# Designs tried in a protein design chat: miniprotein binders against Putative transposase y4zB. Part 22

Target 1, 356 residues: Putative transposase y4zB, of Sinorhizobium fredii (p55729)
Amino acid sequence: MITTGTPTTRRSAAGTAGADLCPVERCGEPARPGGRLERQQPSPLSPGQRPLADANARRPVAVFAETFGLLAGQLDRQTRREGRAMLRLIDSTPIPLGKLCGWAKSNGRIRGMKMHVVYDPDSDCPRLLDITDANVNDAQIGRTIAIESGATYIFDKGYCHYGWWTAIAEAKAFFVTRPKSNMGLKVVRQRRIKVAEGDGFTVIDDATVRLASKGDSKLPIPLRRLTVKRADGDTITLLTNDRKRPAVAIAALYKGRWQIELLFRWIKQHLKIRSFLGNNDNAVRLQLFAAMIAYALLRIAARLNRITMPILRFTDLVIRCLFERRDIAAIERPPPVNPSHRRPRCSPHQMSFAYV
Below, E stands for the ipSAE of ESMFold2; O stands for the ipSAE of OpenDDE; V2 stands for 0.75 times the mean of E and O plus 0.25 times the DockQ between their complexes.

## First folded at step 11 (miniprotein)

Design d2 (from cp1 with A11L A25L F33W M36L V71I; at its last look DockQ between E and O 0.37; V2 from the best seeds 0.00; counts 0 for: pTM O .796 < .8)
Fold by OpenDDE base, look of step 11:
Structure d2 (fold): chain B 356 residues (1-356), chain A 80 residues (1-80)
Amino acid sequence: as target 1 above (356 residues)
Amino acid sequence: SPEKIKEVEKLLRFAERLLEYVEELGDPELAKWLELAVKLLEAALKKIAKEGDPEKIQDLREKLDEFHKRIDQLLSELEK
């Protein structure tokens, strides 16, 4: 007769502590008179900087643009391996201009210009689309691209233009982008996920979609919405007209967009646009083209040496060669990646899609 | 190959145009990048020299050596 004593769980009464709402005293701080931000006159260029700025103001940009186009064309021709997918990364980078550029427009974040680039990641070939004011919309410039049949255009949510996406599809080309959060999409058909995992992605959703608005006429193309989870845990939604490729392969293509951000970082870090070289539109354009020419020269010269490495690794070697004055013939052996040198943390924040 | 020699010659002409710009404007960053481009062209030429026309290779060496002197002079002036 084993007496199972039932333990009586005492219900402790949770006392309702009344949170006294402290009265928000209306500290009527007197409106300090809006100090008229005196437009600090841009500091004049030093006497030695004026001749250089004036020289850059007069030099024809067209010669540099042509020179860059010729080099970029040479870089493209030799790296077209038969059978590779034609990829075209499209992005823009802000070019901050100092107070000296009184003419420069603001986009609300920076005062300056914007460089718009198409990048072929297989050829490592940048093409300059345009250099615009900072307030010019990316989708406006993206629409100026000559659409190549069979190409896959990869761009962010900033390139949202339905007519351009239609034109890409009509040209038998593809696009991969992120839909804007306000883009009303209706599921037409759920798609079978053939490959659930690959390239560091897990496929969550794959659907044929259409625009939900009465404006189906604005985007009369078959669309596919993909939702994929990254290895870091982040979920991304993609939009494409590519109905054939596995969802993971499309996600990998979109991940490859990071390569153009590396190009922009390289240009800004190493080919610094200097305010002393000019404070006018022409001078800024010249400096940008000169930087792009130097980039293309280095890439072709590296290829002639059979130096096949990603731009970052090339940049690191370049930096080392510039600082160490080493014979570049010795570059054939990339220095052993000393594992103790902290890989410059590709800040996971660069793959942080800033939810802006 | 004759094609690689023509490629080096073409790249050198583009580098010369960039050098004239860098000399005029005194841009030390572009000068350093141009120095690197030239050193890469020299390294390419050394590889081609085993298979190429000796006269064309010598002409390109002389042009690259002149180019180096101009860059070194420019860098020395910009470091003052």
Scores: ipSAE 0.448, ipTM 0.833, lowest interface PAE 1.1, mean pLDDT 73
Fold by ESMFold2, look of step 11:
Structure d2 (fold): chain B 356 residues (1-356), chain A 80 residues (1-80)
Amino acid sequence: as target 1 above (356 residues)
Amino acid sequence: SPEKIKEVEKLLRFAERLLEYVEELGDPELAKWLELAVKLLEAALKKIAKEGDPEKIQDLREKLDEFHKRIDQLLSELEK
């Protein structure tokens, strides 16, 4: 169990009684593989440090996690009501921690943690799956999601888990991913490619495949393999259980996974999650969830004003309005009728396919 | 609509709870982004205020004013 509170320090003053109680009374501190209670105490707190250390000790991470989950769920439900397809991009991002966080574990490339996210690009809505130490494999976390029937899950080759892929198919959901380099595939039949050209890529092969010897017992679902030539790169191979959508549409969905990396970059740069003020696991987790809550609040509030543009374009426009002291309510105005003026455009297909 | 007014009220309560943490954390960037989110809530409330209960709307305006004062004070102190 990961235990990051201040187990040996009592509050010296009464807390606010209405704010001390976690809404979920039975939420304990979450446990993670390799986690343990750190019992080493720092020097007594100076007067300038007391409010932050006390605030972190009084706030269970689970309360912030639950708050974010409620806000993210609200954004997701709005998209389901309006959207044609439910897209779920799954990825993780490293949260490197500096030498001051010696308690943080290493995966051989970074010392720190990983933030695992499910993201819907149409609602611009992240859902946080987990914050883990760097040692935790992506597939171990990815398979913990609640599978939504009809959704399409898009993830990289680090999410290879045959049982999970089978569960996706059994739930009448879809995945698009890449095969690991050592995955043996046999072509069962070629598929006809009617439309090969996409935005910045060409589909050059489409085939029904199966795993090599004994593959049906390991992965008892239909598999489809696409080979895609990128305009700005080499060819890549995609795997899916979707036998109905056109090959170019499936490749376009995978191209769109870049959007989760744009979200990660925006969050890290604008919500300062790379500049941690506390030096323990609980403090870092609280700061990460606080950033995610602020993001979710911002997106919901924008949607209440009928602002649906991508977060980067939206925040740039809002910042300009604030510095120029314009009315923020004017951001939701209808697009101009004069076609000679530029307009913001929200299109996941404008991004480079190079992030596959 | 009354549904949107209740939504603004709920979101403001989440923002106020987060502000308590942000005030103790002393992070000016998180404070600025939270302020932007609440300014959007205020703009949304202004658009729908004519359709809601006047006393509920006034209560929310007062809470928004207090929120802005707390943020302005926090950012002013951190600038020093």
Scores: ipSAE 0.685, ipTM 0.933, lowest interface PAE 0.8, mean pLDDT 71
ESMFold2 (binder alone), look of step 11: mean pLDDT 76; pTM 0.668

Design d3 (from cp1 with A11L F14Y A25M L30F V71I; at its last look DockQ between E and O 0.46; V2 from the best seeds 0.00; counts 0 for: pae E 2.1 > 1.5, pTM O .760 < .8)
Fold by OpenDDE base, look of step 11:
Structure d3 (fold): chain B 356 residues (1-356), chain A 80 residues (1-80)
Amino acid sequence: as target 1 above (356 residues)
Amino acid sequence: SPEKIKEVEKLLRYAERLLEYVEEMGDPEFAKFLEMAVKLLEAALKKIAKEGDPEKIQDLREKLDEFHKRIDQLLSELEK
């Protein structure tokens, strides 16, 4: 007869700690009169910089634009012969102009211009769409693209234009974008997820959708909304007219958009738009076209050498070799990754967060 | 191949046009990019030289050597 003594669990009384509401002290500090930031007159160009600025003001941009078009066309023709997928990344980058460019417009964040690019990631070939004022809307410039049948256009939420998306679909082309948060979408049909995981994505949702508003007439095309989770845990919603590709493949295509951001970073880092070369619209255009020509030259020259690495990586290696006075012909061997040099924290992942 | 030689010749003409701009503007960053492009064209030419017309290869070598001299001069002026 083993008497199992039941232990009496003492109910400890949870004392109600009163949350003292800290009094919102009305620190009514009087608004100091906004000191009129004296418009510091832009420091004039040095006497030696004026002739250069004036030369750039007069030089015909058209010759540089044509030269770039010819080089870009040479890159594109070879990629088409290889039968690669017709991908077109569309993005824009702000070109900050200093106080010296008194003519430059503001987008509320920067004063300057905006470079609009379509990029073929398979050829590593950029095409300049336009160089505009910083306040020009991306979707306005995106609509100027000649739509190629069978192409897949990849762009961010900034390129929201329903008529253009309709035109892409009518041309038997595809787009992949992010819907704006205010875009009312109605589910028409839930889609079967055939491939739940791939390319570091998990498919959460795949649906045929339409506009919810009476404005179905504004976007009379079959749409698909995808919700995918990235390997980093972030969830992204995509919108496409591609009804055939697996959701993970569409997510992978949209992930590839970072390549144009790398291009823009490279241009800004290495092909520094300098105020001393000119403070006028023409001079800025010349510098940008010269930058694009240099990029295209390097890309073709790298291809002639059978360099298979991404051109951006190649140029970074070449720059290092130039600084190290190393033979460029030896660049075929990646320098031994000295594990002690802090990996530049340009993890592809950290770059995607800043512009989402 | 004769096609690759013509491609190098074409690229060099585009590089020359860019060099004229860089010489006029005194941009050392563009000069370094041209130096990179020329070094790549030389490396391409060395690969083609085994199968190409010797005279055309020599002409391209001389043009590349002249191009290097102009870049080196420009860089030396911009470092002062």
Scores: ipSAE 0.313, ipTM 0.755, lowest interface PAE 1.6, mean pLDDT 73
Fold by ESMFold2, look of step 11:
Structure d3 (fold): chain B 356 residues (1-356), chain A 80 residues (1-80)
Amino acid sequence: as target 1 above (356 residues)
Amino acid sequence: SPEKIKEVEKLLRYAERLLEYVEEMGDPEFAKFLEMAVKLLEAALKKIAKEGDPEKIQDLREKLDEFHKRIDQLLSELEK
């Protein structure tokens, strides 16, 4: 298995293979298959001996992965603020590859790879957890994150792993997610909703719940279920271990989850990473990590110039400046919508072209 | 400040590592995004030029100019 961010851990005995059910611990040992990439710095080859050949494929990727980790850490440190909520959006995005990449695995929908990211929207700080074959389960990778006390982890229903959720709670951290359709929940008590109306949604139910036990599955933490009616008329169910924050605040955090999609769109659309020049696994991984390094460099350099606008708008302005050969520092002259604020944690309505 | 100058220098070293990869690949789109990063580093250095050691500022400016020339040459060759 590919390791990023943390050392390789022991084998997993949890039920993670091919099912809609949440993965569970099978032998009482939690497992985190991910880890940080090892530094591999052998003696440099001669100048004409830097091939991307399979024989030394893993060494160049590990160097790029470490470089990205250092840059992402710098982004995180630049924006750390006393008293701010620590938010961590977790998601993955598919990277479809063509038949020229015969080595690529299929997940039944696409043949290719997945890029797994943890994103702090307040600092605009991505961390790349892993680049995996498309058939690797999201929860298997998501649980490799080092849990930060006080942080709130926001992820979709594909990240269902009861052992991991228990570890989050034990670290005095929080999660907000959606339950899988097959997850049985029983209401323990109703909760009073003091403020129900949010930006583009209404909380219509708030309850303390427990896992309806079937077989050996256990989730020994307090659970809270919210039912949220969105302005477009659909209703969604949220699940959290946070019993203190108002229901409206928790729903707003989940609504803001789509900010990581803006990052994914930027990477795919503006760096054209789906136009791979190499035909082997190592070459594709290098290109993906190189794109992430370019993203981090651009964002750090932009912050050194006090540019705080959303990534899509920033990219459009920078491309225009390069095309027109104007001073790129002049990007601050066209005022952003909110030049003195962090990028808002907001609904899709707040992210529309008209209002960002 | 001296810390800001060291930060620009460190970022340039990371950019140089990435440029070596981009030159090997020959990817013009990637090179254009790296050009954006270099121009932002140049702008940042201009903002701090009065606060630092003039000799270090000039040395770093020369390194950024050389980096920029390498990108321009690469882009010119790839657009043939």
Scores: ipSAE 0.461, ipTM 0.839, lowest interface PAE 2.1, mean pLDDT 69
ESMFold2 (binder alone), look of step 11: mean pLDDT 79; pTM 0.717

Design d4 (from cp1 with E16A E20W F33W E35L M36L V71I E77K; at its last look DockQ between E and O 0.25; V2 from the best seeds 0.00; counts 0 for: total charge 0)
Fold by ESMFold2, look of step 11:
Structure d4 (fold): chain B 356 residues (1-356), chain A 80 residues (1-80)
Amino acid sequence: as target 1 above (356 residues)
Amino acid sequence: SPEKIKEVEKALRFAARLLWYVEEAGDPELAKWLLLAVKLLEAALKKIAKEGDPEKIQDLREKLDEFHKRIDQLLSKLEK
């Protein structure tokens, strides 16, 4: 989704700090079909500064999308240079738009839009795949990612697409997901569980399975099914194509999905503030991209100061300090938690208590 | 480090776009977030100022100070 090149140089004006370091016209993300801006917006730039991609502010959504893509790409490149295992959480969140937004399409449960994100939990770095109508299937958007060899993709059962899972396996990458309730699975072989106990869960079954669905569905890859009992009593089933990692390690990777849900909660809390642009489609998109740009800027700025605390916790503490009676230097002290151990701070069902 | 200076330059360019949105929308929560980002960039620039081109560092410092003042003015306005 991130790109560094364009075939056509767009006209631009010099005069902004850093404008010549990365030409805006070279750092665009492909636009979705039919995505044109209905409303013109004035640019806040000083006289003589670089204008938006067009001669004026007619496409502020596109400019913000490009901005976020460039910021996210910068964070992703730094993480890969550190040589860490590549984890990619994929999820979407509904953005309900009430009856005042009659233009929004319904998916049968809510009227609104969906935001689709790929998240790297090690770098705390989100990437926006797309913002779609609520009726767009999650797997349609998930299939658009560029599959990275060696990476592990972690997603929920809404991303069930056998062709995409096959493509992940063929790229020598991995997935961890949950089966849909209608997915028929036959046990081929039980697997030995050497270490069953994880942090807050126990692996109670590990098996090689195959798809047994009656339809014309085809999944020509070996599957592994885990059954995991969580400490709070709930039992879940996981599917993966990873035959080598210990069952407890795979379950821990899936447990880490709560991190993207924290991001979604945070973004949605900001959507309550009405903007000058109102509640039309473009206004909602601008609001979402603005929140994501703010997140990415904070993540970059925190990294430059070697802050290792999860960014949402750091931001909450520091914002209170800036508008309360504590200095910022006292808050920037690193937390006692070792950042190299990527344990979630709470279970997914306890996300409301993920920070102090 | 020249790499860190370049990263501050890129972040500031993108911060300008968020500042436009915050001023137009009158969004106090994002204004506070942007202020935090600006303060963190100021702190980072101060730490690396000894290792970079003084003219570039002064230009970045002036731009950050401009952003800081505009955000403070906006937040004061919105509290009314």
Scores: ipSAE 0.662, ipTM 0.929, lowest interface PAE 0.9, mean pLDDT 70
Fold by OpenDDE base, look of step 11:
Structure d4 (fold): chain B 356 residues (1-356), chain A 80 residues (1-80)
Amino acid sequence: as target 1 above (356 residues)
Amino acid sequence: SPEKIKEVEKALRFAARLLWYVEEAGDPELAKWLLLAVKLLEAALKKIAKEGDPEKIQDLREKLDEFHKRIDQLLSKLEK
């Protein structure tokens, strides 16, 4: 017996609240837009910064660029002699410039420059590709790299240029990247997963793919799409022309991109690159090149001491020791990594899916 | 080894270029980095000293000591 209880419709009364006509207050005269935007003269450099700014303005950047190239080339030659894998991490970092740099362009997020770097993780050798305006596209600079046969180029979705990827493949080199979400890929063949787990990754999918569009002419190379799950639960899709390496090994190579992010963090932390002592393009470039010379010099000096730890870790330890006036000899025993100091979680956000 | 000495000599040429920059720029951060590099080269040279040409090692030591002194002078000026 299904008793159909009838819901009683309570009629709530429509109170007629009177529309009090707010009086039409008089349109006051349009205040004349006579505010001359006084071009706030860039606040003068502090007296101590002026000599530096003037010195940096007069120096040729080319000498420092050449010096850095010679250092970088020495580190790379040694890595090649050791028979190590030719890895090339490509990334860029924004260099925020203050209001004093009135010439600096905006990318909508920062006003400043952009430093483009190739990093060899095996040599710990950065190479400066270029220092550009903040609005320059990464793919435009990435395609200027001299392609080395047998090298593996590792870069994010920002370096999407089909002609450059083709040129990498034609040079018998490899790339590992993330496809853009709008990149139409068609599966040509499912691949056998030989190694389902390794390097903290689980392989979900491994397929030979091509562009779906009739524009196959834009990327006439065999591609492989990998989908892997990290130990933290995050899934990542990779795109590569490497048809031979296990999917987990390719995922491990792409995880290695974090080393260049550490480099950029370290540069920004230790060189106070946010506080340029010069207000001109030349001064900024000089300071960045001098910083890269210092980094490469420290790498050579660390290698000569048989320091096997990553230079970023070594330099962090030594800066602490220098500030604490501790003997450099004590650095051979890294203080026990107190496991309770949460390694500053690399904000997973640069590797996190911005679902946009 | 003769190779390590040549590597120290090469590092010193780069250190000299960076020293010139930091002295004229008055950059205290790069000066600290250069000081670190010099101290590491001194430590490397002490390790090489048992195996190398004494004259070359002494020349490299004197050059490092001069760089150390100039960097310390620069840092002392920038801390004032």
Scores: ipSAE 0.532, ipTM 0.876, lowest interface PAE 0.8, mean pLDDT 73
ESMFold2 (binder alone), look of step 11: mean pLDDT 80; pTM 0.731

Design d5 (at its last look DockQ between E and O 0.26; V2 from the best seeds 0.00; counts 0 for: other shape alone 8.819 > 2.5)
Fold by OpenDDE base, look of step 11:
Structure d5 (fold): chain B 356 residues (1-356), chain A 91 residues (1-91)
Amino acid sequence: as target 1 above (356 residues)
Amino acid sequence: SEELEKEIKEVEKALRFAERLLWYVEEAGDPELAKWLELAVKLLEAALKKIAEELKNGADPEKLKSRIQDLREKLDEFHKRIDQLLSELEK
């Protein structure tokens, strides 16, 4: 029954007095002088550099490529005769080109080209694979390498191509790389760790693996995944088809990849490959091949002088001596031989005792 | 003898490559490559001096001495061309 009619309170319309807000004079924002960033017109090539750039544009790159290939082939043939392990470090380095190279493509990080190199660390011999646009994928160029039986190819995660890895294995060659994070691997068998520590690595895991996807058809080769801890505490995962070598030895091989990074640093530092005389594709290629020819020539000349130090170290000393006007003869005092480059002096030919 | 002949053949090969590089450097006017080529030539001369000293101390045939002399003359010509090029690039 109970009808409780709660009351309709009439709130009164209080008259809001219109306070005349004084017209805030819109202080005209001073027109920021549109500083025309004078696009500093890229300093025109000096009058002397134009003819040179045009001359370089017309020269056949092939002659220099062939010349470098012949030099590199001579350095490599000696290492093979010495019975050294066939290591092939594969890497690429960006060649940044200035705004003057309007044709140069960007990879989102740099505008320029990319130099692709195979390096033999034992001969200290680079081979130029290609000079490409900066946006070309490393794995595309890596696949152009002639696969050498018994060689061990060492490359980073950028060289991920399953068909190429299969071809390496079929050629009875080896590869050592890092798997991509998205590479699904299934453990087939846990491997016994025979050597847990060595070469500054601790072996955490050693397993035979396959692709997790039904794509065994994509990579129909026995794979091994290694997880190793470095002395600095960093953990690295490696992927290889090498089923025989100790895990620490495979880790040491992959660590050796830093040598090609040193090569690239040296080339860029000492040959000043940051400034090109030519602003066209052909001129850049010529200059890079000429620089590689100079490097290979210095390697031959250093070897003929019985210089046992790495060429990178030798040339760093020479440059210091040249800049300091010190006698080149002072370079002949080899800084202490890193014992890893002891050429075994055992020429086996001394034991032909001719029993007459 | 065989080892010295091998080293001489390496110098001869190195010079043929240096000639191709010099031709490039002369036409490209690249002062940095000119300096590297100069260094390479100086090292080849130093190597050739060592080979010549080893040959003097050995019973090596006169034919190797002739090849060393031909290499000296080529290296001297190379030096002259590099020095000229560097002097032109410094102007």
Scores: ipSAE 0.564, ipTM 0.878, lowest interface PAE 0.8, mean pLDDT 75
Fold by ESMFold2, look of step 11:
Structure d5 (fold): chain B 356 residues (1-356), chain A 91 residues (1-91)
Amino acid sequence: as target 1 above (356 residues)
Amino acid sequence: SEELEKEIKEVEKALRFAERLLWYVEEAGDPELAKWLELAVKLLEAALKKIAEELKNGADPEKLKSRIQDLREKLDEFHKRIDQLLSELEK
């Protein structure tokens, strides 16, 4: 396969997103023309060069990671310039690998890796935080995130680290999480719930709390506990340092984590379709990066065409039509399911595909 | 008009993702991601057709028409490269 001769070289395009990621633009002091001459148009790879075939093939992963990080940073800076709240969903998922990937470590049940993602639902833009061996603890990776003032970090109980939660609060940022089962909490005061009903859940308790066994010395920040009854599930407990937002809004933020689960399920569905193309760490990382880019692209393309069905159902229909050589355009307008959710129920601060 | 400009910006964002994915697929020979990229390009073409139709029914800023034309040309280039790639991969 020849990698040269792209049609793009015959059409001069305007500058890349790299120009919008200059640190001077964050401080309101723009870089003059001389300061922006760094390689905005990187040269294509040499003809016939394949990054995965080189003796040192780690560079293609770095190029994809830089591109993905630059795009994510561009969207994040534009959101902050407009004064919108910044949401950061954090989660990880195991990626099981077969025996052909003997270099992968085991977490006791599966030999494989973990993919750690930070997701901005407002811009529909996932960022790959890290791909690690399966035995790496989630909280260790979560602590590596540069804390952004004003942001709200949403993660599950696997990210429990009191020092990190304290650092988030000290940076004037927020978190929403679930407490571990062994976390003793004492109610300091009950809080009034003015609006209890949310989309698919009801807030049944809202309280200011503290750690029962060691008080504030172990976690010296204000804590708030919510009890949320889900329409199709059990009651769950949420923990946050946010004392101002309504309880229903905080619970809706945590519910929004389903968007990152959709990404993980889609990536795993892609892996089920066929095995990894390569059998080394770098090749697996590159393929996971590419799959995440493809997911983001499909989310944007579907949104532009006002496709409202869940993304996993949409892609499942496409798979059946593509492999049976049916017209892809026939999938573009699937018939709507007649559920109780005909109108979108997405809150203004969340971007998600509605279930149909 | 403001909504159309927002949609055009979303197409431009999607095209940047598509460019990087195309380079990956061409280098790695990944037929599954190539087919997902093909779907995405077809959806972006459909979205641009709708945006162009809405522009005929509303305000007619020449700058937006120029941006749409640039995007059409880029998508045509992507379509050609994807077709060639998929043909080569299926042989």
Scores: ipSAE 0.626, ipTM 0.915, lowest interface PAE 0.8, mean pLDDT 68
ESMFold2 (binder alone), look of step 11: mean pLDDT 75; pTM 0.662

